# VH-VL binders against a5use3, part 24

Target 1, 222 residues: a5use3
Amino acid sequence: MVIHAIVPVKELHRAKQRLARVLDAHERRALSLAMLNDVLVALSYSPVSRIIVIGRDVETGHTARAHGAAFVIDQSAALNDALHQAAADIPDHAAALVAPSDLPLLGAEDVIALTCISGDKPGVAIAPAHDGGTNLLLVSPVVGWTFLFGPDSLTHHIAAARQRHLPVHLLRLPHLERDIDDIDDLIWLAQQPGDTSAQRLARMFLERKGAQLWQSSDMPPH
Key: E = the ipSAE of ESMFold2; O = the ipSAE of OpenDDE; V2 = 0.75 times the mean of E and O plus 0.25 times the DockQ between their complexes.

## First folded at step 7 (VH-VL; framework fv_rovalpituzumab)

Design x5 (at its last look DockQ between E and O 0.82; V2 from the best seeds 0.76)
Fold by ESMFold2, look of step 7:
Structure x5 (fold): chain C 222 residues (1-222), chain A 117 residues (1-117), chain B 107 residues (1-107)
Amino acid sequence: as target 1 above (222 residues)
Amino acid sequence: QVQLVQSGAEVKKPGASVKVSCKASGYTFKSYAMHWVRQAPGQGLEWMGWINTYTGNPTYADDFKGRVTMTTDTSTSTAYMELRSLRSDDTAVYYCARDIGWGMDVWGQGTLVTVSS
Amino acid sequence: EIVMTQSPATLSVSPGERATLSCKASQSVDSYVVWYQQKPGQAPRLLIYDASYRATGIPARFSGSGSGTEFTLTISSLQSEDFAVYYCQQWYDWPYTFGQGTKLEIK
């Protein structure tokens, strides 16, 4: 199977806004790029034949090129429109794999597992998100597919596959089901096994903020 | 190589409309959004809006909503900007410019629109 | 909308000297600032994007810096072709507003 991966990347200044209470804009930008790097590393060791990153930031484009990925400029900042724009150059008979840029624990083995459950036959394979969404989507063939990411996207993608008479395969990947949206998620990420770029940044940010707080506000008053 | 060529200068009376064309060459037209920017004589630059060339969907600055229409013809790689109900303070050079995600890297030569009675 | 304020309005300098042009945003725009050069009768030319990256073909004497609300364009050794009007533009959120311009002229 010929697989083209699409990695949509949100505008960096709008990413991870719930972390603004603990990370400044520079830190959130760095974390988003680190998570993109981790996803691209995972994809590069998987059976995808091409990676397409779509976004609007120069640093996103630089990161994509550093991994040999194509970079497409997002004209819409609307996720499903961006996916359709990126998919326009995928050959009709090929498969599309959609992988969000914010899965810092994604490994090549996850992508391999997703591709194996569909085989070389037409079909849709989905790794669900914890909230009724979609963490990974593999569609074969991509021609005529309508991307329906957003609220309840798992249900919507299953329905779209059935409308097209495509079999649906679900693969639960619990390590991908946790979003990194607040301080507790960042702590959780830092505590997981591994040494991804996002994990290294999470550990560094938490240590620096703790040390800073100790020296400025947590000194004993006596 | 990459270039944007705009239609020629126009003279209009107040209340008329004008439609400026911007023909792209040397790149894939549908891969880059197109901005429209104007500059009154001796004045600075004013952003008017942009159009998504893949979908054809425009976004307009508030000062121009209701008076401007931006369109594309992908078969000819051409963007259009039409400004209606012209006033004397619409006298300006109108530019198209290609959006590369982090700025406008290629600009058309500009189209002078003069509005006078 | 985000207001971009440039200063000075006019900067008179001699060839070979350094010029420093200022741009201030009415709110934080992170690093999303673009600089353009415009010569009389010509379209603007992209110089700097994302506050500090030179566009292709822009000489190394042009540099940009800043983050948040305050940004500068520096030309380290002015050449005769550098006397022009310079505009900053925020690229943080539409409408993508421009500063009023700084005219760089021969002293």
Scores: ipSAE 0.599, ipTM 0.832, lowest interface PAE 1.8, mean pLDDT 91
Fold by OpenDDE, look of step 7:
Structure x5 (fold): chain C 222 residues (1-222), chain A 117 residues (1-117), chain B 107 residues (1-107)
Amino acid sequence: as target 1 above (222 residues)
Amino acid sequence: QVQLVQSGAEVKKPGASVKVSCKASGYTFKSYAMHWVRQAPGQGLEWMGWINTYTGNPTYADDFKGRVTMTTDTSTSTAYMELRSLRSDDTAVYYCARDIGWGMDVWGQGTLVTVSS
Amino acid sequence: EIVMTQSPATLSVSPGERATLSCKASQSVDSYVVWYQQKPGQAPRLLIYDASYRATGIPARFSGSGSGTEFTLTISSLQSEDFAVYYCQQWYDWPYTFGQGTKLEIK
């Protein structure tokens, strides 16, 4: 199955606003770009045939191109419209994988797992978010699909799949479900296994701010 | 070569409408939004709005809401800006400009619209 | 809307000298500032985007700097073709407002 990945990227100055109490604007931008980098790395090692990044920031474009991804200038104010714009050139028979840029712990294994459960037949595979949202969405074929990201997007995407008589596969990926919204989340990210760009930045920020590292397995509130 | 070619100068009476065209070439029209900017004689640049060339959805500056309509024809790679209820202070050179996400990199040559009684 | 204020309104500089143009935002616009050059009878030309990146084909003598609310366009050694009006624009949020422009004229 041919998979085209779509990575929507929020404007950098609008990203990680919840971290404003902990990180300044520059740090938030850096973290966002680091997470984008990590997502692109993960996708590069996955069975994805093409990566399409959609956004409006020059640094987002640079990052995309540095990873060999196509860059689409986002003309939309809404995520779903942006996704449709990005999907415009995806062949009708191909699958589309939507992977947001703010998944700091996305790995190639996660994408592989999602593709495996979906198989080679038409269908929809979803990695649900903790709040009823959608972390990852794999749709095959992409033709005729309507992206329904937002509140309760899990339910909406499942309904859309059923309307099209497509099987639905769900894959829980707990490590992708924690949002990075406060210092505890940064600490959590820094303490997870691995050495991604986002993790390195989190560690650096925490060190700079003199924060103590604690082990935490708590999920963020809805 | 990427270029935007606008329609010719217009002379209108107060209360009339004008529709300026902007034909794009040398690139994929639907891949870049289109802005409209005007400049009164001897004055600065004024942002009027922009249009999503993929969806056709426009966004207008507040000062022009109700009087301006931006549209596109993807089959001809042409953007249009219509300004209604023209008044003397609408006399200006009107520009279309391509959006590259972080600025406007390609501009039309401008269309002078003169509003006079 | 975000107000962009340029200074000075007119700057008189001799060829070969350094020119410094200022642009101030009424609120923080991060690095989302664009500079344009406009010569008489011509459309504006993109010079700098994201405060400090030179557009394709723009000579190295042009440089942009700044973040937040204070931005600067610098021309290190003015050439005859550089005398024009320069506009800054914030690209932080729509409406994408322009400064009123700085006229760079020959001293």
Scores: ipSAE 0.890, ipTM 0.940, lowest interface PAE 0.5, mean pLDDT 95
ESMFold2 (binder alone), look of step 7: mean pLDDT 94; pTM 0.950

Design x6 (at its last look DockQ between E and O 0.68; V2 from the best seeds 0.72)
Fold by OpenDDE, look of step 7:
Structure x6 (fold): chain C 222 residues (1-222), chain A 117 residues (1-117), chain B 107 residues (1-107)
Amino acid sequence: as target 1 above (222 residues)
Amino acid sequence: QVQLVQSGAEVKKPGASVKVSCKASGYTFKSYAMHWVRQAPGQGLEWMGWINTYSGNPTYADDFKGRVTMTTDTSTSTAYMELRSLRSDDTAVYYCARDIGWGMDVWGQGTLVTVSS
Amino acid sequence: EIVMTQSPATLSVSPGERATLSCKASQSVDSYVVWYQQKPGQAPRLLIYDASNRATGIPARFSGSGSGTEFTLTISSLQSEDFAVYYCQQWYDWPYTFGQGTKLEIK
C-alpha cells in the first residue's frame, strides 16, 4: 500500500497558545518547530512513500524541505480544507496518513502499527485522541474521503468510513494522548523516554525557568 | 518563468463595474493564493483581499465587502477581480500578486482603472 | 485591523550612504513583516520577508530587522537604483495591511 503522509502545521504564531503562561512567543515557536521536526523524523522512518507538509510559515517550509518533504502553502485557515488541499495530488488509489505536527512523542513504530492494523485493503485506521478527537488518521484510498477533524472527529471519521462501507481499525496510542498545555505537561514531556528535539527543548526550558511561570500571555488575536 | 499578466486599462463611469483579469503562467496556479492590491495615484498600497485558488473561496477586506468579487478559472489559470458601483476614488492601479505564504513574490504589471464622469 | 506606520515619510540620502527606514505596528506582529520596493510606474517588488529574510535576487546591502512592533529596513550603501518608495506590510493577520510608505530620494 502506497501511503502519503500529510502533516498540517498551524501558523507558528498561533501554535501552542496554551503554553503562553509558561513559554514566551519565541519559545513556543521553537517548540512547535521542534515537534514538527520530530514528526517528520518519525515519518521518515515509517513506511510512507511521500510526506506533504502544509503550512504558511517560512520556517515550516524550511523544516519540511530539510527532511525531504513536499511543502504546500496553506491557502485556508480551516484544517480540513488544508488537508483536502494537501491531498489534491495524492493518487486516487493511494492511502493518506494525516499526522498533525504537534505530536511530540510520535515514533515510526506508531505509524507502522497503524499501517499494520489497516493492512493492504481499503479501510480507515484511527489513533483516537483522549478527548474524542483524532491523533492519526489513515485512509485507504484517499479518493472521495472527507476529512472531519475537529471536535468529536473520532465519531465523525468512523461514521464517514461506515458510509463508504470501509472497515474501521482503532489503535490506542496513550503516549500521543497528552497535550502540552502547562508546566506540568512540559515536565512530563521532558521526563518521557527518548531524546527528541521537543524533549530537549522542554528540558532546556525547564532548566532556564526553574519552575517559574509567566504571568502574562502574548496570544494572538485569533 | 513565473509571471502574472493583467488585462488592459479600463475607463469607467461612476456606478459601473469593472472586471480585471490576471493570467498566471510558469507555475501551478492552484498551489498559490492570489491577492489583489490597489494603489490610487500618488498613494500607497491597499490590500483588497485574496482568493484561495484551490477552493475558489475569497476573503475580502472590509472596505470592499459587498462591492468586490474575486474568482478564478483554473482551466485558464486566471484570476478575476470585479469591482462594482465604481466611484471616482476607485481610480487606481489594481495589482494581482501571488501568495507564497509569507509575502507576495510575483506581481502583475497592474491595471489602471479610471473612474470619471 | 493592525496599523502599520512608516517613518519617515521621506528620507533624503546621498548615494553610498546608509539608509534606515522604520516600520511600527499598532500591536505585536511577531516577525510577520514584509518589505517591498516600488519604483515609479512599476509593481512592487518583494525585498524582505519574515522581518529579516532577503527575497531571492535581493542584494546583500538590503537587510531587515525587528520583531514585535518595531521593524527596520536598512540599506547599507545606497545605489542609484535604490531610490524608490518602500512599503512594509504585516503578514500576521487579515487584513494584511501596508504602511503608508517611505520615499527614499537622493540628497
Scores: ipSAE 0.828, ipTM 0.908, lowest interface PAE 0.6, mean pLDDT 94
Fold by ESMFold2, look of step 7:
Structure x6 (fold): chain C 222 residues (1-222), chain A 117 residues (1-117), chain B 107 residues (1-107)
Amino acid sequence: as target 1 above (222 residues)
Amino acid sequence: QVQLVQSGAEVKKPGASVKVSCKASGYTFKSYAMHWVRQAPGQGLEWMGWINTYSGNPTYADDFKGRVTMTTDTSTSTAYMELRSLRSDDTAVYYCARDIGWGMDVWGQGTLVTVSS
Amino acid sequence: EIVMTQSPATLSVSPGERATLSCKASQSVDSYVVWYQQKPGQAPRLLIYDASNRATGIPARFSGSGSGTEFTLTISSLQSEDFAVYYCQQWYDWPYTFGQGTKLEIK
């Protein structure tokens, strides 16, 4: 199948606000861009034929172009409207893969696994999030699809697939189910094996703040 | 080359309506939102709102809600701003400007609307 | 809504000198400030975005700085063509509000 990936990127000044207790605005911006970079690397080594990044920041556009991705300026503040805007140029019979920009442990093998469980047939494949949401969504074909990301999006996407008489395939990817939203998530990311851009930044940030953070006994270093 | 060309100057009486056009060329019209900004004689710039050119959904500044309608015609790459119930203090130059995500990079030449009895 | 206040209202300077124009936001807008130049009878021209980045084709004598609530536009060696009105605009959150302008005049 022909797969077009869509990577929606939140305005950088609104991203990762829950980390404001430990990271300043510049650090949160850098982390968001590093995560985007990691997602784009993973997608570039996967079987997707095109990557579309949609956002409103000049730095997001530069990151997209550095990976050969198309960059679309988001004219809407709403995630699902942005996804429909990005999907407008996807051929009717092609598949759309939606990958959030904040999955720093995403690998090409995850995308391959998602495509394998759907086969070469019409259908919807979902990697669920821990909170009833959606980490990855593959829809084949994309024509007529309504994106329903947000609270309870897993349930809503299953219902949308049923309305279109499309089979649904679920793929549990535990390493993607942890969002990087608070200090414990940042510590967890730093402790995982690997050397992604986001991991390097997480380790640097934690080292810089080490005395303040590690004096808390809630999460001992690994 | 990227260009925004606006309709010509208009003279209106109080209570009338005016519709200003803004024709885009040299770029993909539906890829960039369009702003409308006005400037009364000798005064500063006043943001009126913008329109999503992909969906056609406008967002209006509070001061203009109820009196303004912003629309697009994607087949002609043209944005429109209609202001109703004109008052003498609506006398201004009206500009369209292209949204690039981090600013307004290309502006139309402006349309003078004069409201007088 | 976020109020942008420019000062001074009018700045009189001689050609070749340095001009510094101020823009203050009523709340933090991080670095999301845009500067425009407007000459009499003309549409505004984009000068600076994200507080400090020059737009394409803008001469190096124009520079912007600031973050949070206080921002400056500096013109390091004024040319005769630089005498105009300058507007800041916040791009942090809609409605995207303008400052009231600073008029830069000869002498």
Scores: ipSAE 0.633, ipTM 0.836, lowest interface PAE 1.6, mean pLDDT 91
ESMFold2 (binder alone), look of step 7: mean pLDDT 94; pTM 0.947

## First folded at step 8 (VH-VL; framework fv_rovalpituzumab)

Design y1 (at its last look DockQ between E and O 0.88; V2 from the best seeds 0.76)
Fold by OpenDDE, look of step 8:
Structure y1 (fold): chain C 222 residues (1-222), chain A 117 residues (1-117), chain B 107 residues (1-107)
Amino acid sequence: as target 1 above (222 residues)
Amino acid sequence: QVQLVQSGAEVKKPGASVKVSCKASGYTFKSYAMHWVRQAPGQGLEWMGWINTYTGNPTYADDFKGRVTMTTDTSTSTAYMELRSLRSDDTAVYYCARDIGWGMDVWGQGTLVTVSS
Amino acid sequence: EIVMTQSPATLSVSPGERATLSCKASQSVDSYVVWYQQKPGQAPRLLIYDASYLETGIPARFSGSGSGTEFTLTISSLQSEDFAVYYCQQWYDWPYTFGQGTKLEIK
């Protein structure tokens, strides 16, 4: 099965807004790019034939190209429209794998597992998010598919698959289900096994923030 | 060579409509959004809106909502901007410009629209 | 909408000298600022994007800096062909508003 991966990337200034209490704009941008890097690395070691990154930021484009991925300029403010735009050049018979850029712990083995559970026949494989969303979506074939990311996207994608008489395969990937929204999430990320770009950055941020907190809370010895 | 070629100058009366065309060549038309920017004589640049060339969906600046319509013809790689209910202060050079995600890198040569009684 | 304010309105500089143009945003636009050059009778030309990235084909004497609300376009050594009007534009959110422009003229 030929798989084309689509990596939608939100505008960097709009990414990780929930972390605004912990990280400044520059740090949030860096974290988003680090996560994108990690996703692209994971995909590069997976059985995908092509990676398509869709976004609007120059650094997103640079990151995509650095990994040998195609870069598509996002013309839409809506995720699903962007996904359709990115899928426009995917052969009708090929499969599409949608992997958002903010999956800090995505590994090649996750993609392999998803492809294995789906098999070589037409079907839909989904890695659900914890909130009823969709972390990963594998659709074969991509032709005629409508992306339905958003609230309750798991239910919507399952319904869409059934409407098309496609088998649905679900794969729970707990390590992908935790969103990075606050300092506890950053701590969690930093404490997970591995040494991804996002993890390294999280560790650095925590060290820095810890240092700042120490400096702000403790009076230096006079 | 990537280029945008716009239609010729227009002279209109107040209350009339004008439709400017912008023909793209040298690149995949549907891969880049198209912006429209105008410039009154001796004045600065004013962003009017842009259109998604893949979907055909436009987004207009508030000042032009209700009076402007942006469209595309993918078969001819042409973008169109229609401005209705023209006023004298609509006299300007109108530009189409290609969106590269982080700016406008290719511009049409501009179309002068003169609105006078 | 985000208001972009350029200063000065007119800048007189001699050839070979350094020119510094300012652009201020009414609110933070991160690094999402674009600079254009426009010569009389011509369409604008893209110079800098994302505040500091030099567009392909633009001479290295042009540079951009800044973040948040304060941005600067610098021409290190002015050439005769550099005398023009320069516009900044925020690319943070639509409407993608322009500054009013700075006219760079020969002193």
Scores: ipSAE 0.861, ipTM 0.925, lowest interface PAE 0.6, mean pLDDT 94
Fold by ESMFold2, look of step 8:
Structure y1 (fold): chain C 222 residues (1-222), chain A 117 residues (1-117), chain B 107 residues (1-107)
Amino acid sequence: as target 1 above (222 residues)
Amino acid sequence: QVQLVQSGAEVKKPGASVKVSCKASGYTFKSYAMHWVRQAPGQGLEWMGWINTYTGNPTYADDFKGRVTMTTDTSTSTAYMELRSLRSDDTAVYYCARDIGWGMDVWGQGTLVTVSS
Amino acid sequence: EIVMTQSPATLSVSPGERATLSCKASQSVDSYVVWYQQKPGQAPRLLIYDASYLETGIPARFSGSGSGTEFTLTISSLQSEDFAVYYCQQWYDWPYTFGQGTKLEIK
């Protein structure tokens, strides 16, 4: 099976807005790029033959090229339109893997598991998100597929697969089910085992906030 | 070489319409959105809107909604901007410009539209 | 819509000197500011994007800085070809509005 990965990247100034309460625009931009870097690293160690990043920021393009990925300018910033635009460059009989840019704990093993459960046959494999969404989507073949990300996307993708008479395989990957959208998520990410770029950045941000406290107080560092 | 070549200057009477063309070459037309920007004589730049060249869907600045139509012809790699119900204060140079995601890197040479009685 | 205000309207400077052009946004636009140069009778030319990135082929004497609401374009040693009108544009959200321009004139 020949797999082309699509990594859609939201405009950086629109990403992680709920973190604006604790991170400034520069910090949120850096975190988004670090998560993209982590996803691209994971994909580069997986059986994916090609990676297509689609976005609108110059630094997103630089990050994509640093990993040997193709970069496509997203003309509409509408997720499903961007996915269809990127998929136009995929051969009709190849598979498409959609991996969001904000899965900092994604490993190559997750992609391998998703491809193994679907086998080398036509079908749809999905790693669900915690909120009824879709963390990973593998469609084989990609020809004729309609991407339906958004509210209740898991249900909509299952229905789309059934309408096309494609078998559906669900793979629950709990370590991918948490979005990094607020301060509690950032703390959780920092506490997880591992050493991803996003984790290092999260730990640095949280320590700087604590260091600012100690700089302005006699409070003990412990 | 990436180029945007626009149609020639136009002289119009108030109430008429004008349609400016912008022919792209040297790149994949459907990969980059197209902006339209105008500049009245001795004045600054005014953003009019853009068109998604992959879907054909335009977005218009509020000041031009109802009077402007932006389209593309993918087979000729050409973008079009039509401005209707022309007034004398529509006298301007009209530019097309390619969207690269972080700015407009290539501009057409401009099309002077003069609206006078 | 986001209003971009440039100052001064006209700046008279001698060749070889430094010019500093200012652009202020009516709200934070993070780093999403673009600078263009426009010479008489020509289309605008992209100089700087994302507040501080120099476009390919633009001389190193041009630089940009700023974030939030205040941005500057600096030309460190003016050449004769640099006397033109300069526009800032916010790229934060449509409508992608321009400043009114700063005309850089030879003194």
Scores: ipSAE 0.586, ipTM 0.826, lowest interface PAE 1.7, mean pLDDT 90
ESMFold2 (binder alone), look of step 8: mean pLDDT 94; pTM 0.947

Design y2 (at its last look DockQ between E and O 0.88; V2 from the best seeds 0.79)
Fold by ESMFold2, look of step 8:
Structure y2 (fold): chain C 222 residues (1-222), chain A 117 residues (1-117), chain B 107 residues (1-107)
Amino acid sequence: as target 1 above (222 residues)
Amino acid sequence: QVQLVQSGAEVKKPGASVKVSCKASGYTFKSYAMHWVRQAPGQGLEWMGWINTYTGYPTYADDFKGRVTMTTDTSTSTAYMELRSLRSDDTAVYYCARDIGWGMDVWGQGTLVTVSS
Amino acid sequence: EIVMTQSPATLSVSPGERATLSCKASQSVDSYVVWYQQKPGQAPRLLIYDASYRATGIPARFSGSGSGTEFTLTISSLQSEDFAVYYCQQWYDTPYTFGQGTKLEIK
């Protein structure tokens, strides 16, 4: 099975807005790019044959090129439109894997597991998000697929697969179910085992901003 | 190589409409959005809007709401801007320009539209 | 909508000297500022994007700086071909508004 990964990247100034209470625009931009880097590293060690990054920022393009990924300019700033735009260049018979840019604990093993549960057969494999959304989506073949990310996207993608008579496989990956959106998520990320680019930045921010970050969190620091 | 070629100058009366074309060559038309920008004689640049060339969905500046329609024909790699209910203060050079995500890197040669009675 | 204000309206400078052009935004636009050069009878030319990156083919004497609300285009060692009108544009949110321009003319 030939798999093309699509990594959609939100405009950097619109990303991580809840963190604006404690991180300035430069810091939030750096964190978003570090998470993208971590996702691209994970994909590069997975069985995908091609990575397509779609976004609108010059630094997003630089990060994509650094990993040998194709870079597509996002014309819509609307996630599902961007995914359809990126998928247009995927051969009809190939599979598409959608991986968000903000999963800093994504590993190649997660992608391998998702591809293994679908086998080398037509179907849809999904790693659900905690909130009823979709963290990872693998669809084979991609031709005719409609991306329905957003509220209740797990339910909508299951329904879309069934309408096309494609079997659905679900794989829960709890370490991916937490997005990095607020200060409590940043603290959590810093505390997890590992040494991803995003984790190193999170730990550096906590060290440099110490008391201010801890006072802004509604989680106990200990 | 990469080029945007616009239709020729137009002379119109107040109340009429004008439709300016912008033909792209040397690149994949559907991969880059298209902006429209105008410049009245001796004045600065005014952003009119842009269109997603993959979906055909436009976004307009408020000043042109209800008077402008932007479209594309992907089979000919051509973008169009139609401005209706023309006034004398719509006299300007109209430019198309290719979006690269962080600016407009290639511009058409401009189309002078003159509105006079 | 975000208003971009350029100053001065006209700047008179001698060849070989340094020019500094200012652009101020009515609200923070982070680094999302673009600079263009326009000569008489020509379409604008992309100079600087994301406040400080030089577009392909733009000489090193052009540099951009700034973040938030205040941005500067600097031209070191002015050459005869640099006398033109310069526009800033914010790229933070639609409508992507332009400043009114600064005319750089020979003193």
Scores: ipSAE 0.611, ipTM 0.842, lowest interface PAE 1.9, mean pLDDT 91
Fold by OpenDDE, look of step 8:
Structure y2 (fold): chain C 222 residues (1-222), chain A 117 residues (1-117), chain B 107 residues (1-107)
Amino acid sequence: as target 1 above (222 residues)
Amino acid sequence: QVQLVQSGAEVKKPGASVKVSCKASGYTFKSYAMHWVRQAPGQGLEWMGWINTYTGYPTYADDFKGRVTMTTDTSTSTAYMELRSLRSDDTAVYYCARDIGWGMDVWGQGTLVTVSS
Amino acid sequence: EIVMTQSPATLSVSPGERATLSCKASQSVDSYVVWYQQKPGQAPRLLIYDASYRATGIPARFSGSGSGTEFTLTISSLQSEDFAVYYCQQWYDTPYTFGQGTKLEIK
């Protein structure tokens, strides 16, 4: 089965807005790019034939190219429209793997597991998110498929698969289910096993913030 | 060679409509959004809107909403901008420009639209 | 909408000298600023994108800098062909508004 991976990337200035209380704009951008890097690394070691990154930022393009991925300029702010745009040049008979760029702990083994559970036959494999969303989506063949990311996307994708008489395979990947939205999430990420770019950056941020907190608490002795 | 070729100059009366065309060549038309920018004589650039060439969905600047319609013909790799209810202050050179995600890298040669009684 | 303000309106500089053009945003636009050059009777030409990246074919004498609300286009040594009107544009959010332009003229 020929798999084309699609990595949609949100505009960097809009990414990780929930972390704005903890990280400044530059730090959030850096974190987003680090996560993208990690996803691309994971995909590069996975059985995907081609990686397509879709976004609008220069750095996103640079990161994509650095990993040998194709870069598509996103013409829309809507994720599903972007996905369709990115999938436009994927052969009809090929499979599409959608991997969002904000999965800092994505590994090649996750992709392999998803491909294995799906097999070589037409079907849909999904790694669901904890909130009823979709972390990973593998569709074979991609022709005729409508991407339905968003709230309750798991249910929507399952329904779409069934409508097309495609078997559905679900794969729980707990390490991918936690979003990085606040300081606790950053701490969590930093504490997980491994040494991804995002993890290293998270650790650096936490050390820096900790140092700042320590310095701010160093009130001169009365 | 990547290029955008626009339709010729137009002279219109107030209240009329004008439709400017922009033919793209040298690249995959549906891979890049198209912007429309106008420039009144001796004035600066004004962003009018853009159109998703893949979906055909346009986004207009507020100042033009209700009077402008942007469309595409993918079969001919042509973008269109129609401006209705023309006024004298609509006299300008109208440009189409290709979106590269972080700017407009290729521009049409411009189309002068003159609105006069 | 985000308002882009360029200064000065007109800049007179001699050939071979350095020119510095300013562009200010009414709110932070991070690095999402584009610079264009326009000569009389011609369409604008892309010079700088993302505040500091030179477009393809743009000479090294052109450089962009800045972040947040203040941006600068610098021409290190003006050539005769550089006298034109320069526009900045924010690419942060729609509408993608332009500055009013700076006319660079020969002193």
Scores: ipSAE 0.903, ipTM 0.948, lowest interface PAE 0.5, mean pLDDT 95
ESMFold2 (binder alone), look of step 8: mean pLDDT 94; pTM 0.955

